# Designs tried in a protein design chat: VH-VL binders against Type II restriction enzyme NspV (nspVR). Part 33

Target 1, 219 residues: Type II restriction enzyme NspV (nspVR), of Nostoc sp. (p35677)
Amino acid sequence: TILTIEALRTEAAIFSAAESIHPEPLLYGVTDGKAVGTYIEQKFRLYLKEHYEFVQGNSASGIDFPGLLVDVKVTSIRQPQSSCPFKSARQKIFGLGYSLLIFVYDKIDNSTNRTATLNILHTIYVSAERTADFQMTRGIRNILANEGNKDDLIAFMSDRNLPVDEIEAGNVADEILRNPPMQGFLTISNALQWRLQYGRVIERAGQEDGILTVYRNNP
Short names: E, the ipSAE of ESMFold2; O, the ipSAE of OpenDDE; V2, 0.75 times the mean of E and O plus 0.25 times the DockQ between their complexes.

## First folded at step 16 (VH-VL; framework fv_roledumab)

Design n3 (from m2 with light chain A50D; at its last look DockQ between E and O 0.88; V2 from the best seeds 0.82)
Fold by ESMFold2, look of step 16:
Structure n3 (fold): chain C 219 residues (1-219), chain A 122 residues (1-122), chain B 107 residues (1-107)
Amino acid sequence: as target 1 above (219 residues)
Amino acid sequence: QVQLVESGGGVVQPGRSLRLSCTASGFTFSDYFMHWVRQAPAKGLEWVAVIWYDGSIKYYADSVKGRFTFSRDNSQDTLYLQLNSLRPEDTAVYYCARHPLRMGPYNAFDIWGQGTMVTVSS
Amino acid sequence: AIRMTQSPSSFSASTGDRVTITCRASQDIRSYVAWYQQKSGKAPKFLIYDASTLQSGVPSRFSGSGSGTDFTLTINSLQSEDFATYYCQQYYSTPFTFGQGTRVEIT
């Protein structure tokens, strides 16, 4: 069976429910979010591999499901953010270039039994066109709605410290005027890589086109 | 053919060290937790240690903690167990065992090697 | 550590017999129990996980049951190849632990 985005979402919901009730001794005392993230990503991929055919991610593709243009992100409800590779400053305006499947967990350790449970509170699918930065796209869309020009766009990008030179800023502004961006719902900031914050997509899941609730558990 | 092959066993004096290896073939080694389990002559099974699929996290039985060190090299599909400060009670057949990373209640040890004998005697 | 206690330690049986082996955990471990068969000089062979689920290729005469603290391995009609030592194992909490073993011997 060929993996589709629809099947991916259905299986992510099944996976989320199963993980939420599984006490795992090998996660007890693990505080590194990267280790938890890799555990969920590997376990989900191996689950899918048993039942589906798909192109698996590698270092060259940089995303978990390159045939579907979907990347998996795993984050804690206590600090719902992650990093991803910087490819272009345009990503803050036009989106990452791929969709996101986001598992949001609350990890609960049981010291009596020496186990941990990853209670998945939300699983969210964010379509590629919604992965741009919220404030950047909001500001740009307001400028366009008020009939702003290329210079207004360049000034806004400068005020927001978009990491582009003067020539790139001009080219991006021309592209914005030709193809106005959709409203994005991530918060994207720069550290060593892009830092993606998921608070808004958690809040808006099921309320915006392209921001889909795949799974939700009560708190 | 899915296979695990242990090596490096032998006869050593108390207080000495020995390094065991386990070579995997026929499966994607980096997808699995791996374990060591030992069995003293004519005795039952005793779990020794586990290592995560990427080698990042390890757990040890109390009887070997501080003396044994578990590692893996995923580029060579090989596990290593460094046995330091060996005691006569460490005398056993040492098995490596495969532990799948699966959804739901996780599987125990689905594939075992044939073992390598470690004898600690004066 | 969770202790796994098997009973009996050994018994003699004939082909065709129904064999029952009991394993008791020192605490609730849900269904996180596996069973293994080991013949002399060989590595253990995986039979059952999740207390009652047969591994692929295991004959249907083997069955497992139980949850919580009390678990049972049953061989419904013993065959000549079933004479071996059987171990239960918990994988609920580290250290993972095995029962002491039950030797099933030919009469």
Scores: ipSAE 0.721, ipTM 0.869, lowest interface PAE 1.2, mean pLDDT 91
Fold by OpenDDE, look of step 16:
Structure n3 (fold): chain C 219 residues (1-219), chain A 122 residues (1-122), chain B 107 residues (1-107)
Amino acid sequence: as target 1 above (219 residues)
Amino acid sequence: QVQLVESGGGVVQPGRSLRLSCTASGFTFSDYFMHWVRQAPAKGLEWVAVIWYDGSIKYYADSVKGRFTFSRDNSQDTLYLQLNSLRPEDTAVYYCARHPLRMGPYNAFDIWGQGTMVTVSS
Amino acid sequence: AIRMTQSPSSFSASTGDRVTITCRASQDIRSYVAWYQQKSGKAPKFLIYDASTLQSGVPSRFSGSGSGTDFTLTINSLQSEDFATYYCQQYYSTPFTFGQGTRVEIT
């Protein structure tokens, strides 16, 4: 069976529920967030591999499910951030070009049993068109709503210190005018070493078009 | 064919060191947790150590902690167990075993090597 | 560490017999139990996992049951090739531990 986006989301929900009640002895005492994240990603990938055929990501592709244009992100609820996924100014404005499947977990260690449980609190799917920067796209959209022109857009991008030269700024402005970006919901914090923040995505999941609640654990 | 092959066993004096290897074939090595389990002559099975699929996390039995070091090279599909400060009670057949990672409970140790004998005697 | 107490240590049986081996955990380990068969001079062979799931390729005469602290391996009709030592194992927490083994001998 070929893996589809719909199947991916469905299985992500099932996976999230199952993990939330699974005591894992090999996670006990692990404090490295990267290790925990890779565990979830690895386990999910292997789970899918048992039931579906799909093109797996590699270092060259840069995303976990290149055939579906979906990348998996895992973050702790205690620190809902990750490395910046934007590789260009254009991605910050128009989106990453791929969707995000985000697992938000709370790791709970049990010293008595020497086990750890990854309580998945949120599993969210962010469509590719919603993966742009929130404030950047909000600002751009406001400029357009106020009859802004190419000069206004270039000025705005300059004020935001986007890493583009004058020629590229002009090209981007032209593209914005021709095809305005959708509102993005990701946030990069420059103050926090260019970390991607998921707070807004978690908050807005199920309330915005293109930000889907795949799984939510209420407790 | 899925296979694990241990090597490196031998006879050594107490206090000496030995390095065991386990070579995997027939499966994606980096998808699996790996374990060492040992069995003293005419005795039962004793868990020794586990290493994560990427080698980032390791756990050891108290009986070997501080003396044994577990590592893996996924590019070579090989496990290594460095045995330092060997004692007579470390005498055993040492097995490497594969441990699948799956949703819910794991499958435990589904594939074992043939084992390699380590003898520690004066 | 979680202790796995296996019983009996050994017994004699005949082909065709129904054989039962018990393993008791020192604490609740849910269903995180596996069973292995080991023949003399050979590596252990994987039989059962998750207390009751039969590994692919293992004869249906083998079955596992139990949850919490009490677990059982059953061989419904003992065959000549089944004479061996059997081990239970918990993989609920580290260190992973085995029962002391049960040797099934021919009468």
Scores: ipSAE 0.884, ipTM 0.944, lowest interface PAE 0.6, mean pLDDT 95
ESMFold2 (binder alone), look of step 16: mean pLDDT 90; pTM 0.903

Design n4 (from m2 with heavy chain K58T; at its last look DockQ between E and O 0.94; V2 from the best seeds 0.86)
Fold by OpenDDE, look of step 16:
Structure n4 (fold): chain C 219 residues (1-219), chain A 122 residues (1-122), chain B 107 residues (1-107)
Amino acid sequence: as target 1 above (219 residues)
Amino acid sequence: QVQLVESGGGVVQPGRSLRLSCTASGFTFSDYFMHWVRQAPAKGLEWVAVIWYDGSITYYADSVKGRFTFSRDNSQDTLYLQLNSLRPEDTAVYYCARHPLRMGPYNAFDIWGQGTMVTVSS
Amino acid sequence: AIRMTQSPSSFSASTGDRVTITCRASQDIRSYVAWYQQKSGKAPKFLIYAASTLQSGVPSRFSGSGSGTDFTLTINSLQSEDFATYYCQQYYSTPFTFGQGTRVEIT
């Protein structure tokens, strides 16, 4: 069976529920968030591999499910952030070009049993068109709503220290005017070493078009 | 064909060291947890150690902690168990075993090697 | 460490017999129990996991049951190739532990 986006989301919900009640002895005492994140990604991938055929990501593709244009992100509820996925100014404005499947977990160690449970609190699907920066796109959209022109957009990008030269700024402005970006919901914190923040997508999941609640569990 | 092949066993004196290897074939090595399990002559099975699929995390039985080191080279599909400060009670057949990463309780040691004998005696 | 108390240590049976081996855990381990078969001079063979799920390729005469602390391996009709030593295992918590083993001998 070929993996589809719909199947991916469905299985992600099932995976999230199952994982949330699984005591894992091999996670007990593990404090490295990267290790925990990789564990979830690996486990989910292998789960899907047992039931579906799909093109797996590699270092060249840069995303986990290149055939579906979906990348998996895993973050702790205690620190809902990860490395910046934006590789260009254009991605910050127009989106990553791929969707995000986000697992938000709370790791609970049980010292009595020497097990750890990854309580999946949120599983969210962010469509590709919603993966742009929130403030950048909101600012741009406001400019456009206020009859802004190319000069206004260039000025705005300059004020925000967007890493583009004058020629590229002009090109981007032209593209914005032709095809205004949708409101993005990701946030990059420059103050926090260019970390991607997930607080907004967690908050807005199920309330915004393109931000789907795949799974939710109360602590 | 999925298989594990242990090697490196032998006869050594107490206090000496030995390095065991386990070579995997027929499956994606880096997708699996791996274990060492040993069995003393005419005795039962004893879990020794586990290593994560990427080698980043290891756990050891108290009986070998501080003396044994578990590592893996995923580029070579090989496990290593460094046995230091060997004792007579370490005498056993040492097995490597595969452990799938699956949801819930639906994982255990599904593939075993043939084992390699380690004898520690004066 | 979680203790797995397996019983009996050994017994004799005949082909066609119904054989039952029990394993008791020192604490609740849900269904995180596996069973293995080991023939003389050979490596253990994987039979059952999750207390009651039969590994692919294992004959249907083998079955497992139990949850919490009490677990059972049953061979419905013992065959000549089933004479071996059987081990239960918990993989609920580290260190992983095995039962003492049960040797099934031919009468």
Scores: ipSAE 0.899, ipTM 0.954, lowest interface PAE 0.5, mean pLDDT 95
Fold by ESMFold2, look of step 16:
Structure n4 (fold): chain C 219 residues (1-219), chain A 122 residues (1-122), chain B 107 residues (1-107)
Amino acid sequence: as target 1 above (219 residues)
Amino acid sequence: QVQLVESGGGVVQPGRSLRLSCTASGFTFSDYFMHWVRQAPAKGLEWVAVIWYDGSITYYADSVKGRFTFSRDNSQDTLYLQLNSLRPEDTAVYYCARHPLRMGPYNAFDIWGQGTMVTVSS
Amino acid sequence: AIRMTQSPSSFSASTGDRVTITCRASQDIRSYVAWYQQKSGKAPKFLIYAASTLQSGVPSRFSGSGSGTDFTLTINSLQSEDFATYYCQQYYSTPFTFGQGTRVEIT
């Protein structure tokens, strides 16, 4: 069976429910968020591999499901954010170029049993066209609605410290006028690489086209 | 052909060291937790240690903690167990075992090597 | 650590017999129990996980049951290749622990 995005979402919901009740002794006392993230990513991928055919990610592809253009992100509810590789400043305006499947967990250690449970509170699918920065796209769409021109767009990108040179800024502004961006719902900030913050996506899942609730554990 | 092969066992005096190896073939090594389990002559099985699929985290039985070090090299599909400060009580056949990363309670040690004998005697 | 206590320690049987081995955990471990078969001079062979689920390729004459603290391995109609030592194991909590073993021998 060929893995589709619909099947991916369905299986992610099943996986999320099962993991939320599984006491895992090998996670007890683990405080490294990267280790928890890798555990979920690996376990989910291996679960899918047993039943589906798909192109698997590697270091060269940079995303977990390159055939579907989906990347998996795993983050704690206490600070729901991730990093990802910088490819272009355009990503803050037009999107990452791939969709996100986001597992948001709360890790609960049981010292009596020496186990940990990853209670998955939210599993969210964000379509690629919604992965741009919220404030950047909102500002740009407002400028366009108010008859803004190329100079207005360049000034706005400069005011927001978009990491572009003069030639790139002009090219991006021309592209915006030709093909206005959709509203994005991530918060993307500059660091050594992109820092993606998921607070808005968690709040608005199921309320916006392209931001889908895959699973929600009712606390 | 899924296979685990241990090596490096031998006869040593108390207080000395050995390094055991376990070579994997026929499966994607980096997908699995790996374990060492030992069995003293004519006795039962004793869990020794586990290492995560990427080598990032290890856990040890109290009887060996501080003396044994478990590591893996995923580029060579090989496990290593460094046995330091060996005692006569460490005399056993040492098995490596594969532990799949599967959902729920549907995992256990599904593939075992044939073992390597360590004898600690003066 | 969670102690796994097997009984009996040894069991004499003939081919065709129904063999029952019990394993008791010192605390509730849900269904996080595996069973292994070990023949003399050989590595353990995996039979059952999740207390009752047979590994692929294991004959249907083997079955497991139980939850919580009390677990059973049953061999219905023992075959000549089934003479071996059997171990239960919990994987609910580290350190993982095994029962002391049950030797199934020819009468």
Scores: ipSAE 0.771, ipTM 0.888, lowest interface PAE 0.9, mean pLDDT 92
ESMFold2 (binder alone), look of step 16: mean pLDDT 93; pTM 0.943

Design n5 (from m2 with heavy chain S30D; at its last look DockQ between E and O 0.86; V2 from the best seeds 0.82)
Fold by OpenDDE, look of step 16:
Structure n5 (fold): chain C 219 residues (1-219), chain A 122 residues (1-122), chain B 107 residues (1-107)
Amino acid sequence: as target 1 above (219 residues)
Amino acid sequence: QVQLVESGGGVVQPGRSLRLSCTASGFTFDDYFMHWVRQAPAKGLEWVAVIWYDGSIKYYADSVKGRFTFSRDNSQDTLYLQLNSLRPEDTAVYYCARHPLRMGPYNAFDIWGQGTMVTVSS
Amino acid sequence: AIRMTQSPSSFSASTGDRVTITCRASQDIRSYVAWYQQKSGKAPKFLIYAASTLQSGVPSRFSGSGSGTDFTLTINSLQSEDFATYYCQQYYSTPFTFGQGTRVEIT
C-alpha cells in the first residue's frame, strides 16, 4: 500500500496515542532532546515502513517524506522550538515548499519502574502554504491591504533585514504583487539563535485552514 | 538471510581483556537496538547490555558496568563488546541479539547469533 | 531489578502432552514478556512476544497468555522437536531479565 498524506496523518494519530501509553525503558534518564526527537522520528518511520511503501528521506532530500513533501518535526512541550528550517528569504515569505508533521511531547520518567513515557500532547499538520513566517507574511499582507506598492514592499523587507540584495528584493516584491503570500504561522526567533517556535502553530491548530489537529491529548 | 555472527571469544586469565564482535547481515542494521546476552555453562540467560540504533545511548547490567564497553559501527554493520578486567564469573557464551523498534510491547529479541565462548580461568 | 520466577525448573513429558510453563514477575510489567526456546548447544529461538503474540513461523501449538505479573507458555500437543529449555523474559525495564529456564525432557 502506497503511503498518502491522508494515511500519514491517520497513522500519526494512531502512533501518537500508542506512544503516549508506552513505557520505554531505553529512554529512562535520557535528557537529550535531540535523542528523544530522533527516537520518535525513527520509530514512526519504521512503523510506517511496516505497512506502507514510500520514498524515504535522506541527507540529499532534506525532508523525511520527499514523495509527499512532508517533513517531520519533533519538539518538547517544555521547549517548543527547533532549528530554523528556512534556507532563504523567499521561504520566509512564501513557505518552505513542503508540509510539516509536528509531534509535541512531554517526557515523563518513572524512577520506580525505570521507564520513560513520551506523552504526545499535540500532533499537528501544517500545510506547505502555511509554513511561512507569521510576522513577515502578516506585514506583507497588511501592506497590500493598504494599497502598498513595490516600493513599500521593498522598504518593508529592507527594514526587516532580509538577506536579499536590491535586485532580489525587487524580484520578490514583483512576485508578491502577482501572487500574494498566504498567512504563515511559523515564527523564527532571532533572539533565540534563529530557532523555530511552534507556540502559535500549537495554539492555532484546528482553528486555521491548513493547520490541522491530527492528535491532541491532555496531560 | 537475516544473520548475526559473533566472534572474538577465547580463553583468558583473570584481569585480562577481550574484544568481541558481532557482524550483522541481511537487514538494515541501524534500524535496530542491539543487545548482548550471555549464558554461563549449564546456566540461564543473563542480559548484559543494550545499545541504541545510532550508538548514542547504552545501558549495562550492574554486573558488568564499568568493565564492559558496548559500541557499534553502522558503516560496517558490526557490534563490539570490549571486556575489561575479566573475572571467572564472566565465563559464558556471549550472544548478540536484535531488538526491533516497534510500538507497544511488540519488540523483543527476534534474532540471535550463534554465540561466542569466553572462558576466564587462572 | 525485576525478578522473573519461572516454574517448574524441569519436568518430563511425552509426545502429545499438553505442557504448561509459568513465569511470575516481581512487579507489574503489563504484557512486556517474551518466550524463547533453546536447544542444547544452540542459541535461543524467539517464540512469543507481548505475552501472547506468536512470532511468525512458530507452530500454532505454542501459545502465550497473561498480563501484569503472571504469564504462561503452553504447548498444546508436544512434538518430538519441542524437547528443549524454555525461558521467559521481561523487557519492561532495565536490566532486562530472564526466568531461570524450564527444561522439558522426554519421559
Scores: ipSAE 0.893, ipTM 0.953, lowest interface PAE 0.5, mean pLDDT 95
Fold by ESMFold2, look of step 16:
Structure n5 (fold): chain C 219 residues (1-219), chain A 122 residues (1-122), chain B 107 residues (1-107)
Amino acid sequence: as target 1 above (219 residues)
Amino acid sequence: QVQLVESGGGVVQPGRSLRLSCTASGFTFDDYFMHWVRQAPAKGLEWVAVIWYDGSIKYYADSVKGRFTFSRDNSQDTLYLQLNSLRPEDTAVYYCARHPLRMGPYNAFDIWGQGTMVTVSS
Amino acid sequence: AIRMTQSPSSFSASTGDRVTITCRASQDIRSYVAWYQQKSGKAPKFLIYAASTLQSGVPSRFSGSGSGTDFTLTINSLQSEDFATYYCQQYYSTPFTFGQGTRVEIT
């Protein structure tokens, strides 16, 4: 069977429920969030590989499901963030160029049994059009609503320290005027790569177009 | 065919070292946890160590901790077990075993190698 | 560490017999139990995982049951190739541990 986005979302819900109820013997005492995240991602990918046909991601594509333009992110509820490769400063305005499937976990260790449980609290699908930075897109959309011009957009990008030179800033401003961006719902900051913060999409899942609740732990 | 082949066993004196290898074929090696399990002559099975699919995390039995080092080279589909400070009680057949990562709680050692014999004696 | 205790340590039987081997864990391990068959001089062969699920290619005369602390391997109609040593294993918590083995012998 060919993997579709609908099937991906359905399977992510099934996976989230199943993973929330059983101990993980090899995760006990693991405190590295990257290791926990890779574990969940690997487990989900292998599950799908057994049941579906799909193009798998590699280092060249940089995303887990390039045929669907979806990337999987796994994060702790305690500090729900992750990094992703910097492709272009435009991503803060127009989006990452792909959708996100986000697993949000809480890891509980049991020292008596020497086991760990990964409680998946939220699983969220964010459409590509919603993956831009919230404040950047809010500000740009306000400038456009107030009859802002190219100079106003360039000044705003400079004030926000968008990592572009003067020529790039002009090109981005022209593009904004031709194709105004949609409201984004991530918080994106620059370090050595993009740092994506998921607090807002967790809060607003099911309440905004393109920010879908796939699974929620609602006892 | 799915195979695991151990090598590097032999006869050594106490306090010496050996390096065991396990080569994999017929499956995607870096999708699996890998283990070493040993069996002393006329005895049962004893778990020795596990290594994560990417080599990032390792656990060891108390009997070998600090003396044995487990590693993997996913570009060569090969496991290594460095056996240092060998003792007579380390005498055993050493097996490598494959451990799938599956959804839910269901993981077990589904493929084993034929083993390599390590004898530690004067 | 979780201790796995098998009973009996050996069992004499003839072809066609029904053989039952038990395994008891020192704590609740849910269904995190596997069973292996080992013939003399050979590597263990995987039979059952999750206490009761047969691995593909394992004859249907083998079955497993149990959860929590008490587990059973049953061979309904023993065949000549089934004379071997059988091990249970827990994979609930590291260190992973095996039962001491049950040798099924020809009478």
Scores: ipSAE 0.721, ipTM 0.856, lowest interface PAE 1.1, mean pLDDT 91
ESMFold2 (binder alone), look of step 16: mean pLDDT 93; pTM 0.945

